# Designs tried in a protein design chat: VH-VL binders against Pyroglutamyl-peptidase 1 (Pgpep1). Part 12

Target 1, 209 residues: Pyroglutamyl-peptidase 1 (Pgpep1), of Rattus norvegicus (Rat) (q76ic5)
Amino acid sequence: MEQPRKAVVVTGFGPFGEHAVNASWIAVQELEKLGLGDSVDLHVYEIPVEYQTVQRLIPALWEKHSPQLVVHVGVSGMATTVTLEKCGHNKGYKGLDNCRFCPGSQCCVEDGPESIDSIIDMDAVCKRVTTLGLDVSVTISQDAGRYLCDFTYYTSLYRGRGRSAFVHVPPLGKPYNADQLGRALRAIIEEMLGVLEQAEGDISCCHQL

## First folded at step 4 (VH-VL)

Design fo08 (framework fv_felzartamab)
Fold by ESMFold2-Fast, scan of step 4:
Structure fo08 (fold): chain C 209 residues (1-209), chain A 120 residues (1-120), chain B 107 residues (1-107)
Amino acid sequence: as target 1 above (209 residues)
Amino acid sequence: QVQLVESGGGLVQPGGSLRLSCAASGFTFSDYAMNWVRQAPGKGLEWVSGISWSGGSKYYADSVKGRFTISRDNSKNTLYLQMNSLRAEDTAVYYCAKGETYYYGRMDVWGQGTLVTVSS
Amino acid sequence: DIELTQPPSVSVAPGQTARISCSGDNIGDKSVYWYQQKPGQAPVLVIYDDSDRPSGIPERFSGSNSGNTATLTISGTQAEDEADYYCQVWDYSSDHVFGGGTKLTVL
């Protein structure tokens, strides 16, 4: 059997606030340099820190690529570790974006669930990545905040039926450099794909029983 | 319907300045990264500069860094390239090229180019 | 930064398969784009993301990218395919890097 290429979309954010250069976009560009090997068609995108743009672009990326996985990367100014987010939330978006806009309903999707969990077992991913002995600490969170990071994550989880992930990175050089972040993202995404494939294999086995 | 039209090219003396414009139509200009690519007579393509959808990120080829400045006016759907301290080796057709949504990636739509000649 | 090397020229007879290489260190880890340019005209994107075709580009155009070499393949080459072909990657700080170009002659 041949290995068909699987599509993976990875996004980082553009400049905002004190982040004239966004560490998330730098990390994603480093990931692109490394690639995800021969079995993956990797597509990367820089996303503006704007609610209305995210509402248009993220569904379009799902439509265009029919990806097996979409990973969003954002910077957290208070983070000192790379953090895997377990879920997105539909409400509470009161912060103004780069265009000084926020949703009038303060929600991401009208009549959507209050929260959506990723189908990826982030605890399993975190343990696998930690076992690799990277010079980068990886941790878990259940709240990506109530701004563009969480808004983007929820939009993607909703459109992709839970087949999305969000990774927070600390600011560049505090303490990780661009190369370290790129290698960490590659390891994280490779383990995400592995966990996802195992989960799908288990479901197929149960179905055959 | 998607079109890019460059203007502002012409003859200029070494050490002079010139500003190129690229008028965009048929797409949401503010959603796309934009690029300038040049081609010297009989030579290959050389990327010159790129700008993100918002104008917040700007990148330059080493050959033009410090002399050229890329900018955009999203309210006018127009991309600019301010060229200072021009040299004979800057003589080329300058193309405006549309990037991906919010990043530089592929260049799927190109203008017809505008000729810049730097000569005495 | 990565440097891309293309053969300066490739010649094929009408109906034959043309293969244009683009070599660069670990280019297989990057997305490659291919452009066609005819004399006096702007470049036209013919392949993006290694192997995808834009709408309107004939199916005879295909691409691959692995290891240190990306390849543009034109099956059943036609006279209208005679042009200069450029490969391109996006590398470091969103810099675009172009290959030197290959002149395809259909004789």
Scores: ipSAE 0.006, ipTM 0.442, lowest interface PAE 13.9, mean pLDDT 85

Design fo09 (framework fv_felzartamab)
Fold by ESMFold2-Fast, scan of step 4:
Structure fo09 (fold): chain C 209 residues (1-209), chain A 121 residues (1-121), chain B 107 residues (1-107)
Amino acid sequence: as target 1 above (209 residues)
Amino acid sequence: QVQLVESGGGLVQPGGSLRLSCAASGFTFSDYAMNWVRQAPGKGLEWVSGISWSGGSKYYADSVKGRFTISRDNSKNTLYLQMNSLRAEDTAVYYCAKGETYYYGYRFDYWGQGTLVTVSS
Amino acid sequence: DIELTQPPSVSVAPGQTARISCSGDNIGSKSVYWYQQKPGQAPVLVIYDDSDRPSGIPERFSGSNSGNTATLTISGTQAEDEADYYCQVWDYESDHVFGGGTKLTVL
């Protein structure tokens, strides 16, 4: 007999620039090996570092899985911690992707809001994860940059009405290995789901008033 | 259930005008880009015009620029296409088509049954 | 700008595999969508993102896309699959580009 399960989609990026091995995709594959428990249908995807592909694929993932949560993972070459991004931005995309493409408007979504916040309380998630005693430091940011990471995040935040998150990881071995990053992602996503479920319960209670 | 119902088609002389409407139901209309796609008798599909979720961005095929105006009324769940300076080559069934996102709508996930516009002298 | 070329017609016997091509310069770098249109009816999306099926579309429909050719494949073709089929891509600088359409005849 099958029981209803929640769908969660997690993405990492493929190679680009000097990142022949993208730490984000490696971390996501480690997460896939661990899973998110019996109540979650986890779907993982490698995303090319390409604006036009992101514009097509991310909405399609939302439609295909009707997920409760979509988490995007990207690598930051200057990061030394795992960072939870609070919001995505609509403008400022000037960097060329792997196909040498850059949006002519330097904009993610025409007519879209200047920024969109995740509905997930990232401060609460960060505090919950740190109390777990992982050997990985987790921090918070409000600017994922103005390249494919932020572009992907904004696209997903809009399509999912804020039910998305973005996690930046440092390069492999600087200082965390693949196993550490996979365990950190599992803990982060589990706490995100917990915070989201609690918020949904609170909204239902308030709505009854 | 998503439904799109077009109206306003008919017979018009070259140089004339028509306004098409598309009544949408079964989804949150204000969250999605909307499009008009036409099909001349016995011919293939041709995208005509698109409009973002808010109505702030409008796009047109080169063949209709300056003659057609797309608009929407989110309070009435209705999409419009004002067609001016009509030509014989505008003769087609005009379909209302829903995009899958608010801005681009890379694909058309739902279509109306279409409304016939005939431009003839 | 990309132009999409489809064969005007394809014929297949019932139960056989139909293959409908959609050719365009570097189309393998784009996502392809396929629509089915029966006489007097609106088009219906049957494949999106090269190979994914919307809910309700039979699994005999599949898609692929690489290099300069995308292909819609209908395995075990049935009489009710007789229709016109259109491929479509989205282009950032323009918008939607459709192929010329292929009439599938099941005889």
Scores: ipSAE 0.000, ipTM 0.448, lowest interface PAE 15.2, mean pLDDT 86

Design fo10 (from f05 with heavy chain S57T T58R, light chain S29E Y92F S93D; framework fv_felzartamab)
Fold by ESMFold2-Fast, scan of step 4:
Structure fo10 (fold): chain C 209 residues (1-209), chain A 122 residues (1-122), chain B 107 residues (1-107)
Amino acid sequence: as target 1 above (209 residues)
Amino acid sequence: QVQLVESGGGLVQPGGSLRLSCAASGFTFSDYAMNWVRQAPGKGLEWVSGISWSGGTRYYADSVKGRFTISRDNSKNTLYLQMNSLRAEDTAVYYCAKGETYYYGSGRMDVWGQGTLVTVSS
Amino acid sequence: DIELTQPPSVSVAPGQTARISCSGDNIGEKSVYWYQQKPGQAPVLVIYDDSDRPSGIPERFSGSNSGNTATLTISGTQAEDEADYYCQVWDFDSDHVFGGGTKLTVL
């Protein structure tokens, strides 16, 4: 019998502001072309830059796919590297979305913690990816901002009990092209799955006394 | 087996009060938002109230705001609806419905109880 | 505040396609859910997120949502599909909003 396929959901954002073409969605589409191998059932989604849509869609994706991992990709206009975000934050959402809406409480989840860390060891992922010799620089951050990127990340971390990741990409061509970003995402997600599986395997081994 | 069982319905006079309960089993109750939805005899479905996983966030339809209070006891896997100042227009079957995981914010209600009838009449 | 309008009744012959509409301002920007309710029974979710089916719901049920109208489509309609059907959306301003319901008659 074959091992069950793992479900992995990856999202990118649609256009907003000065980003008529969102580099995150372009990168995710390049990843889709490459795939994540035969053992992974990859599902990709374009998310509108809208708080209400994120509140509805992200929990629904977790329920629909029961994924082992959900990765969100967003563009940062000031970034020059691919950045792995360690945590999401519950408060400070003052910017209006594409529908001219923002949460009245400036809060992602009522009664939620101030911040939630990913269960994925981003330092380990970063180290593994850099040793692969990619032509893309990967760095780490603890602050995804206070707009749709962080709001989406926190929503997914809360719903998935920390089994989520957020990756910021720079604008297309500044300095990486679409192919480079797609290959970087594939490498990053493969290493995330490896780190997650090792952590789960170690726990299982410790309980086998 | 996921189940929701409502209780506490009955006949009450206008201006009276009633408390509904919904007993949940077969899932981790504290991980889900919960809803109350009602249906007047021969009429359609009307959302009444919703509550987040922790009970910290509560939402109400304008028609019941200030009169009804939703609450939950996660240690007992039970959802409540306290109904005060009842009116003839509140006469309906009241359904308990399981919402989305962790917090209120999604429209899906995937599991429903069988309902409990509340009749407000003199 | 969004308001959802459904036709009060739809009739089809067995084996024919039934289409039930749900109209609302910019409803295509929202996720739509569909519930089936048979007499004396609780509602059953048959479509979620515009077009997805829960496990156990027959393949003949499908959904779409665009512009100002969402549609529930039942292909090869069976006698057992006779029921009331409700559309529903959620938004941050209105919370959960149900349509008025459509009685499907299979004659």
Scores: ipSAE 0.000, ipTM 0.439, lowest interface PAE 15.2, mean pLDDT 85

Design fo11 (from f05 with heavy chain G56S T58K Y59F, light chain S29D K30Y; framework fv_felzartamab)
Fold by ESMFold2-Fast, scan of step 4:
Structure fo11 (fold): chain C 209 residues (1-209), chain A 122 residues (1-122), chain B 107 residues (1-107)
Amino acid sequence: as target 1 above (209 residues)
Amino acid sequence: QVQLVESGGGLVQPGGSLRLSCAASGFTFSDYAMNWVRQAPGKGLEWVSGISWSGSSKFYADSVKGRFTISRDNSKNTLYLQMNSLRAEDTAVYYCAKGETYYYGSGRMDVWGQGTLVTVSS
Amino acid sequence: DIELTQPPSVSVAPGQTARISCSGDNIGDYSVYWYQQKPGQAPVLVIYDDSDRPSGIPERFSGSNSGNTATLTISGTQAEDEADYYCQVWDYSSDHVFGGGTKLTVL
C-alpha cells in the first residue's frame, strides 16, 4: 500500500424482509462515528440486498480503494452473539433478493472454488477481542448461510484473494444496542488489522483463486 | 407512470435562499437514492447533490458544499434541496433524478423531472 | 478524479452513422451512461452500463467502452436524433461526472 494510512472498507446492508432498519447498517454507521483512529482511512457503504448489485459493486470497491481489508457486516435474525465468518461458499443461492432475483445457476462465480477461506485467522481475532473484556460476546462460524451475506462474502473473498471478513450481528436490541455493536466492530477490525500485520508474508498459505 | 415533478424555482437576489421540491410518483420512492443535477443557461450538466434511500447519507459537489442541504420525506414521496447563500453562478435549471435501489454509489439516473429554473440576479 | 472530454459538435447527413466519443483516463474501468437532450427538454437516458438500451430507445443507438474512450454510435441517423449528447460516469471521489456535451447536427 502506498498511502500513509491503511484503507479499510466496511459495508452494511440496507432493508429487507421484516428489517425496515437493518442492524448491520446501523452498526456500521456507529463504527463510522467512532472511526478507526488516524492511521486508518475508513470508507463505509450501505449495500442493497441484491445479488446483481453485489456482483457489480463489491469488485468496484476493491478496485477503487485497494484496501488492506474489506469487512462486510450482515444481520442474522437467529444470532445472539457477534459472529466472525471463516469462509464463503460458491453455491446454494436459492432465496430471492429485493428485486425478486435469484441466480439461475444458484452460484456466485461460474467455475470458482466451492469455498474460499479468509486469510485472517478468525480464531486469533476472536481470542484477542475476548481478552479486551467487551460487554459483547464474539463467536466463530464457518457458514454464513446461503443468501446475500454469504454471496457478498464469497464475491469479496474471490476478488480480494481472501483479504476480507464477514461479521454477523444480531438484531438491534437482541441483546446489543447500536453503541455496543459499533464498539464491537471497532475492536474486531482493529484486531483483524493486527493479525494481518503479524501474518504479513504468509498470504500464500491461504486458499485463494 | 414513473414521474418526477420539480417546483420552487424562481428569481432570487445574491446571498438569498430558495427551497426546491421534487414530487415522486409511480414507484416506491423510499427504495431509491435521489440526485439533483443542474444546467446553467447554454452550458452542460453538473451534478449538485445526492441522498441515500433512507436519507442517512448525503453528498454534495464541492461548489455547493456548506451552502446547500439535501433532504427527503419518504412518507410524502418528496425530495428537497435547501439552497442558501446563493451566487450568480448557481443560476441554472435544477433537475431531480432517480438513482439506484438502496445504494447511492451508482452512475444510474434513469428518470428525470422536467426541471425548475433558478435565477440568481439583482 | 476522472475528467470526461467530448467533441463540442458532430455533423452527419441523414441515414449516415454518427459516432460521439467520450475520453477519460481508464474510462474502460467505469460504467458509462449516455443522455440525449433536446432543446427545452429534460435529459433522456439512451445508454446505460456502457452498451445497454433502456426500454423504448431505438436499436440504432449503441455504445462501447474500452481503454480511454467510450463511444455512442447512432446508425442510420434520423433528423429526430439531432440533440445534445452527454456521457457520464460515477466516481467515488467526484460522484456523478458528466462530459461537456456534444451537439449532433443532422443535415
Scores: ipSAE 0.006, ipTM 0.454, lowest interface PAE 14.2, mean pLDDT 85

Design fo12 (from f05 with heavy chain T58K Y59W, light chain S29D S94D; framework fv_felzartamab)
Fold by ESMFold2-Fast, scan of step 4:
Structure fo12 (fold): chain C 209 residues (1-209), chain A 122 residues (1-122), chain B 107 residues (1-107)
Amino acid sequence: as target 1 above (209 residues)
Amino acid sequence: QVQLVESGGGLVQPGGSLRLSCAASGFTFSDYAMNWVRQAPGKGLEWVSGISWSGGSKWYADSVKGRFTISRDNSKNTLYLQMNSLRAEDTAVYYCAKGETYYYGSGRMDVWGQGTLVTVSS
Amino acid sequence: DIELTQPPSVSVAPGQTARISCSGDNIGDKSVYWYQQKPGQAPVLVIYDDSDRPSGIPERFSGSNSGNTATLTISGTQAEDEADYYCQVWDYSDDHVFGGGTKLTVL
């Protein structure tokens, strides 16, 4: 009788290195102000740049919210576009985090797959967002970098069975301001949900035949 | 060295409000998650609320959700607990406890304040 | 929602070994913390991450955690160890959960 709202969890990172203010968390806060409409329960979290915290927190968010989608946002100092990441990788984590920790095996999940793809068709999302005519360029990548961004993405892909996404944003003002990034994230996540719903509808239709 | 000092407790009527403060010294406050834990007279410890290093994530016990709000001001090295719609069963000593580095996790609370008594009575 | 069960009281003679249990479903998969509280005082962390001692805590305090039971062990118990002891776990689904507490009497 009661139609429940869909849960969507979105994370951004706290300060690290030269990023005293992390553009990803600023962008996520702008998204929170805009919301994702009345059909979505949006939950936002600021994640410290720490491997052990990510290993504990990200699985807990999946369990707590049973979300339809978890989107992680990170800043890339070299990026000039908003980038949709297609997959996460299990190995290559050599950089020390904010606690000066690095996984001993330099891997995310012992005996896990080498890489995990998102179930979300990022090419379709990119095409749909581009046709909306935003003041923000959106591109595709297959390597989120072998640090907390990729580590977080792989952790979420593993626990959520591919029902996760990672979005890289450039630093604030290089070239996009906070409100542009927030609007871009809203559009991206809305199109991600649309692509997921379409895929689920197609499966249901085929199953009924 | 490390010290936590609570204040703001007192006698309040049912339905009233109180704001507790916890002043931290001797460590980098902004590097640690913080917790509020209470203890009713003659009873055991009950976790009330937690907050991450930045204030970006907050957690509440089911018994206080919607009534209590945890916050922090890292520039002042101070943790707060805003308590609204107080009930007789909220009567307890409220402790401030230093949590995990940066994030609320693993459950370690290694330094505690002396506590501040909150009495909800007419 | 995990429930942690402790015996309400444990009594030992001075010099004997005290063992305080903390039972919870699959508690062995979680990290357990132990606190000592004397009357009118704030709790003091005596064991963290199942078996580790904070600096300044005597070696006679040890911990273990396996299956459905965590145990705080105090060897060669001294009069000064008389206190209430609380176990605690943290889980995102369960928040911080404390056991009901155990009163240790040394007589």
Scores: ipSAE 0.007, ipTM 0.446, lowest interface PAE 13.1, mean pLDDT 85

Design fo13 (from f05 with heavy chain T58K E100D Y103F G107R R108Y, light chain S93D H96Y; framework fv_felzartamab)
Fold by ESMFold2-Fast, scan of step 4:
Structure fo13 (fold): chain C 209 residues (1-209), chain A 122 residues (1-122), chain B 107 residues (1-107)
Amino acid sequence: as target 1 above (209 residues)
Amino acid sequence: QVQLVESGGGLVQPGGSLRLSCAASGFTFSDYAMNWVRQAPGKGLEWVSGISWSGGSKYYADSVKGRFTISRDNSKNTLYLQMNSLRAEDTAVYYCAKGDTYFYGSRYMDVWGQGTLVTVSS
Amino acid sequence: DIELTQPPSVSVAPGQTARISCSGDNIGSKSVYWYQQKPGQAPVLVIYDDSDRPSGIPERFSGSNSGNTATLTISGTQAEDEADYYCQVWDYDSDYVFGGGTKLTVL
């Protein structure tokens, strides 16, 4: 007899544009090999760079797993660090996806908020991960761009009521290898869960009064 | 181990309809984009239609747009091509082919079925 | 709007090197794929991403792609290599684009 394990869903993207091999999916596969320990039931998914697929798949993942946390990983060709994204945005999606589709309204959710912040304190996560002394630099951003990364993030933040995170990784070897990215993702997600658990503990204490 | 088996080909009159099926086995069908590619007798390969892993994105060559409909049933590991308003120039062997990844624009096709012959003739 | 041009036929003696070209405007900026088709059979992928071989494809098959021409090279050509060969690229505007095919005859 064991206590129920917490569910965590982690996604990476498939190929697009100049990224014939998407560093985000490679990093997620390395994370899957490492795992997140005995208390976490980890589910990983490769997501196509397709708006309509994201609109169907992401809500379905929330329904199927009822996860404590969903983390999306995407590659940024201009990044040289691993970046924690603080929020997703509802508007500005003008780029065509791999199926040559673009939302006609250029927005993710009609009449949705302009932006949604993650409930996770990304500043706290970044500080904690940095103190671990990884050979990977971690930074923070408030703009994941206006393409599938941000679109996926906003969809997940909306459906999961802010219980989502987005991590941008640089391309493989520029400068981090697959091993380094996998270890960085594990550390980041473990610290995210720690920050989330502490915040929820504080809320539960207050509600008991 | 990995196999694609087409069925449903045959002789039809111009203006007629046919439905092709492709049964997939030996891999996780729902993880891959699928394609139909045809070859007229003595001619080269022509891509006809593609469908993403979920069935949410579908694309067609201009020559068949509005007449053919691609679909898939991931619970049955089966790909379909509904062909309506058939013309003599649609006469070809129709191949089912697995994409190298899940979106329709996956760059190449790594596994092909045996093909099924469609003849449009009076 | 890329169009791929292949020679309709190439002949080679057994044991000699066969070279099959695939020409297209700025094809060197795209990834090229090569398929082998024997009479009455389905196509078989022999080269992907310009120069990589799938598992099970003999090392005598190689590819290159630069400028306006991609080339499939078969070293020490064997009788069983006699087939039609098709090059292919993928493009956002055109999807899958195939060359017209080259019949390789091993004399």
Scores: ipSAE 0.000, ipTM 0.439, lowest interface PAE 15.5, mean pLDDT 85

Design fo14 (from f05 with heavy chain S30E T58K E100S S106D G107R R108Y M109F V111Y, light chain S29D; framework fv_felzartamab)
Fold by ESMFold2-Fast, scan of step 4:
Structure fo14 (fold): chain C 209 residues (1-209), chain A 122 residues (1-122), chain B 107 residues (1-107)
Amino acid sequence: as target 1 above (209 residues)
Amino acid sequence: QVQLVESGGGLVQPGGSLRLSCAASGFTFEDYAMNWVRQAPGKGLEWVSGISWSGGSKYYADSVKGRFTISRDNSKNTLYLQMNSLRAEDTAVYYCAKGSTYYYGDRYFDYWGQGTLVTVSS
Amino acid sequence: DIELTQPPSVSVAPGQTARISCSGDNIGDKSVYWYQQKPGQAPVLVIYDDSDRPSGIPERFSGSNSGNTATLTISGTQAEDEADYYCQVWDYSSDHVFGGGTKLTVL
């Protein structure tokens, strides 16, 4: 009997500031070319660097695809490694987006927790990916900043009850090229799905009800 | 299956008060934002108020701010709308509408109740 | 705030394609939702996220959204499709904006 296909949504950002070409969207397009195998329905989206668009679109993607996992990819000009973000934060959004807008409350979700951790064990994912011997260095972080990257991550973590991930990539060629980033994202997401599946099996053993 | 049943509508004089209730079943009520949408006789739909999954965030249309209060009781699967200082222009069928997600500020309404008529008249 | 404009009425013959527009500045940058309301009944969601159909909605209903106009399309229109149709978007201020509604007549 065949297992049903999993839906996975992956997003990258459009241009902003000094990033006329956003490395995150380039990396996501490379991932799309590679695919995630026949068992996964992969849906990719380019997201404008806009708070209001994120507030509308990200919940809509969760609703439209009922995905097993949503992965957001963003570029960090200061990064030199591919970084897995452990959590998103609800407050501190003071930077203006591409439409010269920022939330009046400077928060993502009015009655939300101060931070939300991903349900995915990022330490386990990082270890598994490192063991694969990729030519890309993968590290972990607990602070995705306080701009569109963290705002998008928190929005997705809240809507998906922690079933989301955020990956920061460095700018193209500093040091990784588009092909390397695409291959790294494929490996990372495949390991995320594996860890998530294992975690869901383990949760049933911890239930008291 | 999802069911939303409104009650509490009726005839009330201008300046009066009325409390609407919406009994929900067929879904995990505490996981979704809830809304009130009204429709005046022969007119279009107008969003009135929304409440987050936890009851922590409440939203109101400018036309009702300061007069209406939305609340919910997750233990009873019930949504409420307390309407004070009622005006003739508040006359409408009031629909209970389920948000598409537990996220605050619902984007769309996937299920609606049958509505309850509120008539504000002398 | 965005304002959504719909034609007040649209008429179509049975079996023909009905198209109902919903116009708003840069509405293509927003997700649009469509509701059907028959006389004396509650609204029913027929399209969400521009073009997706809820379970139970006939395949003849479809949607699109680009630029300044979103469109609800009903192919092979049937008598039972006579109803008022409303488009809706969400604004950051937590203000849900409905169009004025379009009365579809199938003659």
Scores: ipSAE 0.000, ipTM 0.439, lowest interface PAE 15.1, mean pLDDT 85

Design ua02 (from u02 with heavy chain D54S S56K E57Y; framework fv_durvalumab)
Fold by ESMFold2-Fast, scan of step 4:
Structure ua02 (fold): chain C 209 residues (1-209), chain A 120 residues (1-120), chain B 108 residues (1-108)
Amino acid sequence: as target 1 above (209 residues)
Amino acid sequence: EVQLVESGGGLVQPGGSLRLSCAASGFTFSDYWMSWVRQAPGKGLEWVANINQSGKYKYYVDSVKGRFTISRDNAKNSLYLQMNSLRAEDTAVYYCARELDYYGRGFDYWGQGTLVTVSS
Amino acid sequence: EIVLTQSPGTLSLSPGERATLSCRASQSVSSSYLAWYQQKPGQAPRLLIYDASSRATGIPDRFSGSGSGTDFTLTISRLEPEDFAVYYCQQYGSSPYTFGQGTKVEIK
């Protein structure tokens, strides 16, 4: 009677613009070295900063792994803290990707909802992580921008029915190093899984899906 | 046998509109990304637009963005290209093409093409 | 966008000879996501090779592809009469998909 290990997929982005080395992919690689314990089957992926590739790969990752949670990590040049994003948006994608391309109609999903919230209570996660006494500050946001970060988040929220999260990290060394970011991601994801499991138990008892 | 049959091409004046259709048979149409690829007379191939299995994701080459609309009807096994504000540079044979797999690794089946001529 | 440049523009050969066709990309093609097509007059293109070196279903062994990064090659080891056609390379490693201008293989 063994309980199966829970699959968690975590992605980081490849180079773009001023980010020849993308802090998000570095942080995800540090997380991979640490792992998420023996109860979690962790899969990490580097995602190109390309709209079409995101639309192909993100649904495929959901199909391949049937994950309990998919976490996307992106770098924000203006960030000074690790930021938990609450929702993704369907419209406003006017920026050209690494291939000088942007979606037709400038939206993620034709006829999709204007926004999709994560089913994870980010306020609860932020509070839990903050009380752990990490050497990294964690904050929350409701706007991941209108470029590949938000586009990827919305794609995953849509395909996974809200069972996704997005974490913005600041550039490497401004102020956190790779080790600090990896440890922060591990703590954040562990608390996300805890909050998600508690919420799923409550929903099952109430018969609300 | 996999078959793709295009229709709807013809002669149209600049600024006019045409709707191309592609009838698919011999495979599960709803499992594949589909593309439109064009070829101007005596010239090479140019990818124009593609659409995912469900029809929710659509992509276009910049020169047709805002003028062309790709769509599909999986119940009818049909792919469409609505072309508005046509220009002389849009004159070409338009091919319906199936993308080999989910990753888009080339076009494994093509229709015979339908000619669109934009001329005054 | 990635620009693909094919050379030579025309290759004049006799049946039984080896044909070597080049495709050069303006920047690196990710994961060698490059395909080759054959097109005969009045016909739609036919997929020959994908992922730079994988033969498509039903394609004879005389066709082979190689290369990575910016330099790719299609080789026809021994030309048959039916191989005289125009050949196109195409990349799908980056958006938008782009094709080379074509190489015409004609009878000498």
Scores: ipSAE 0.006, ipTM 0.529, lowest interface PAE 9.6, mean pLDDT 87

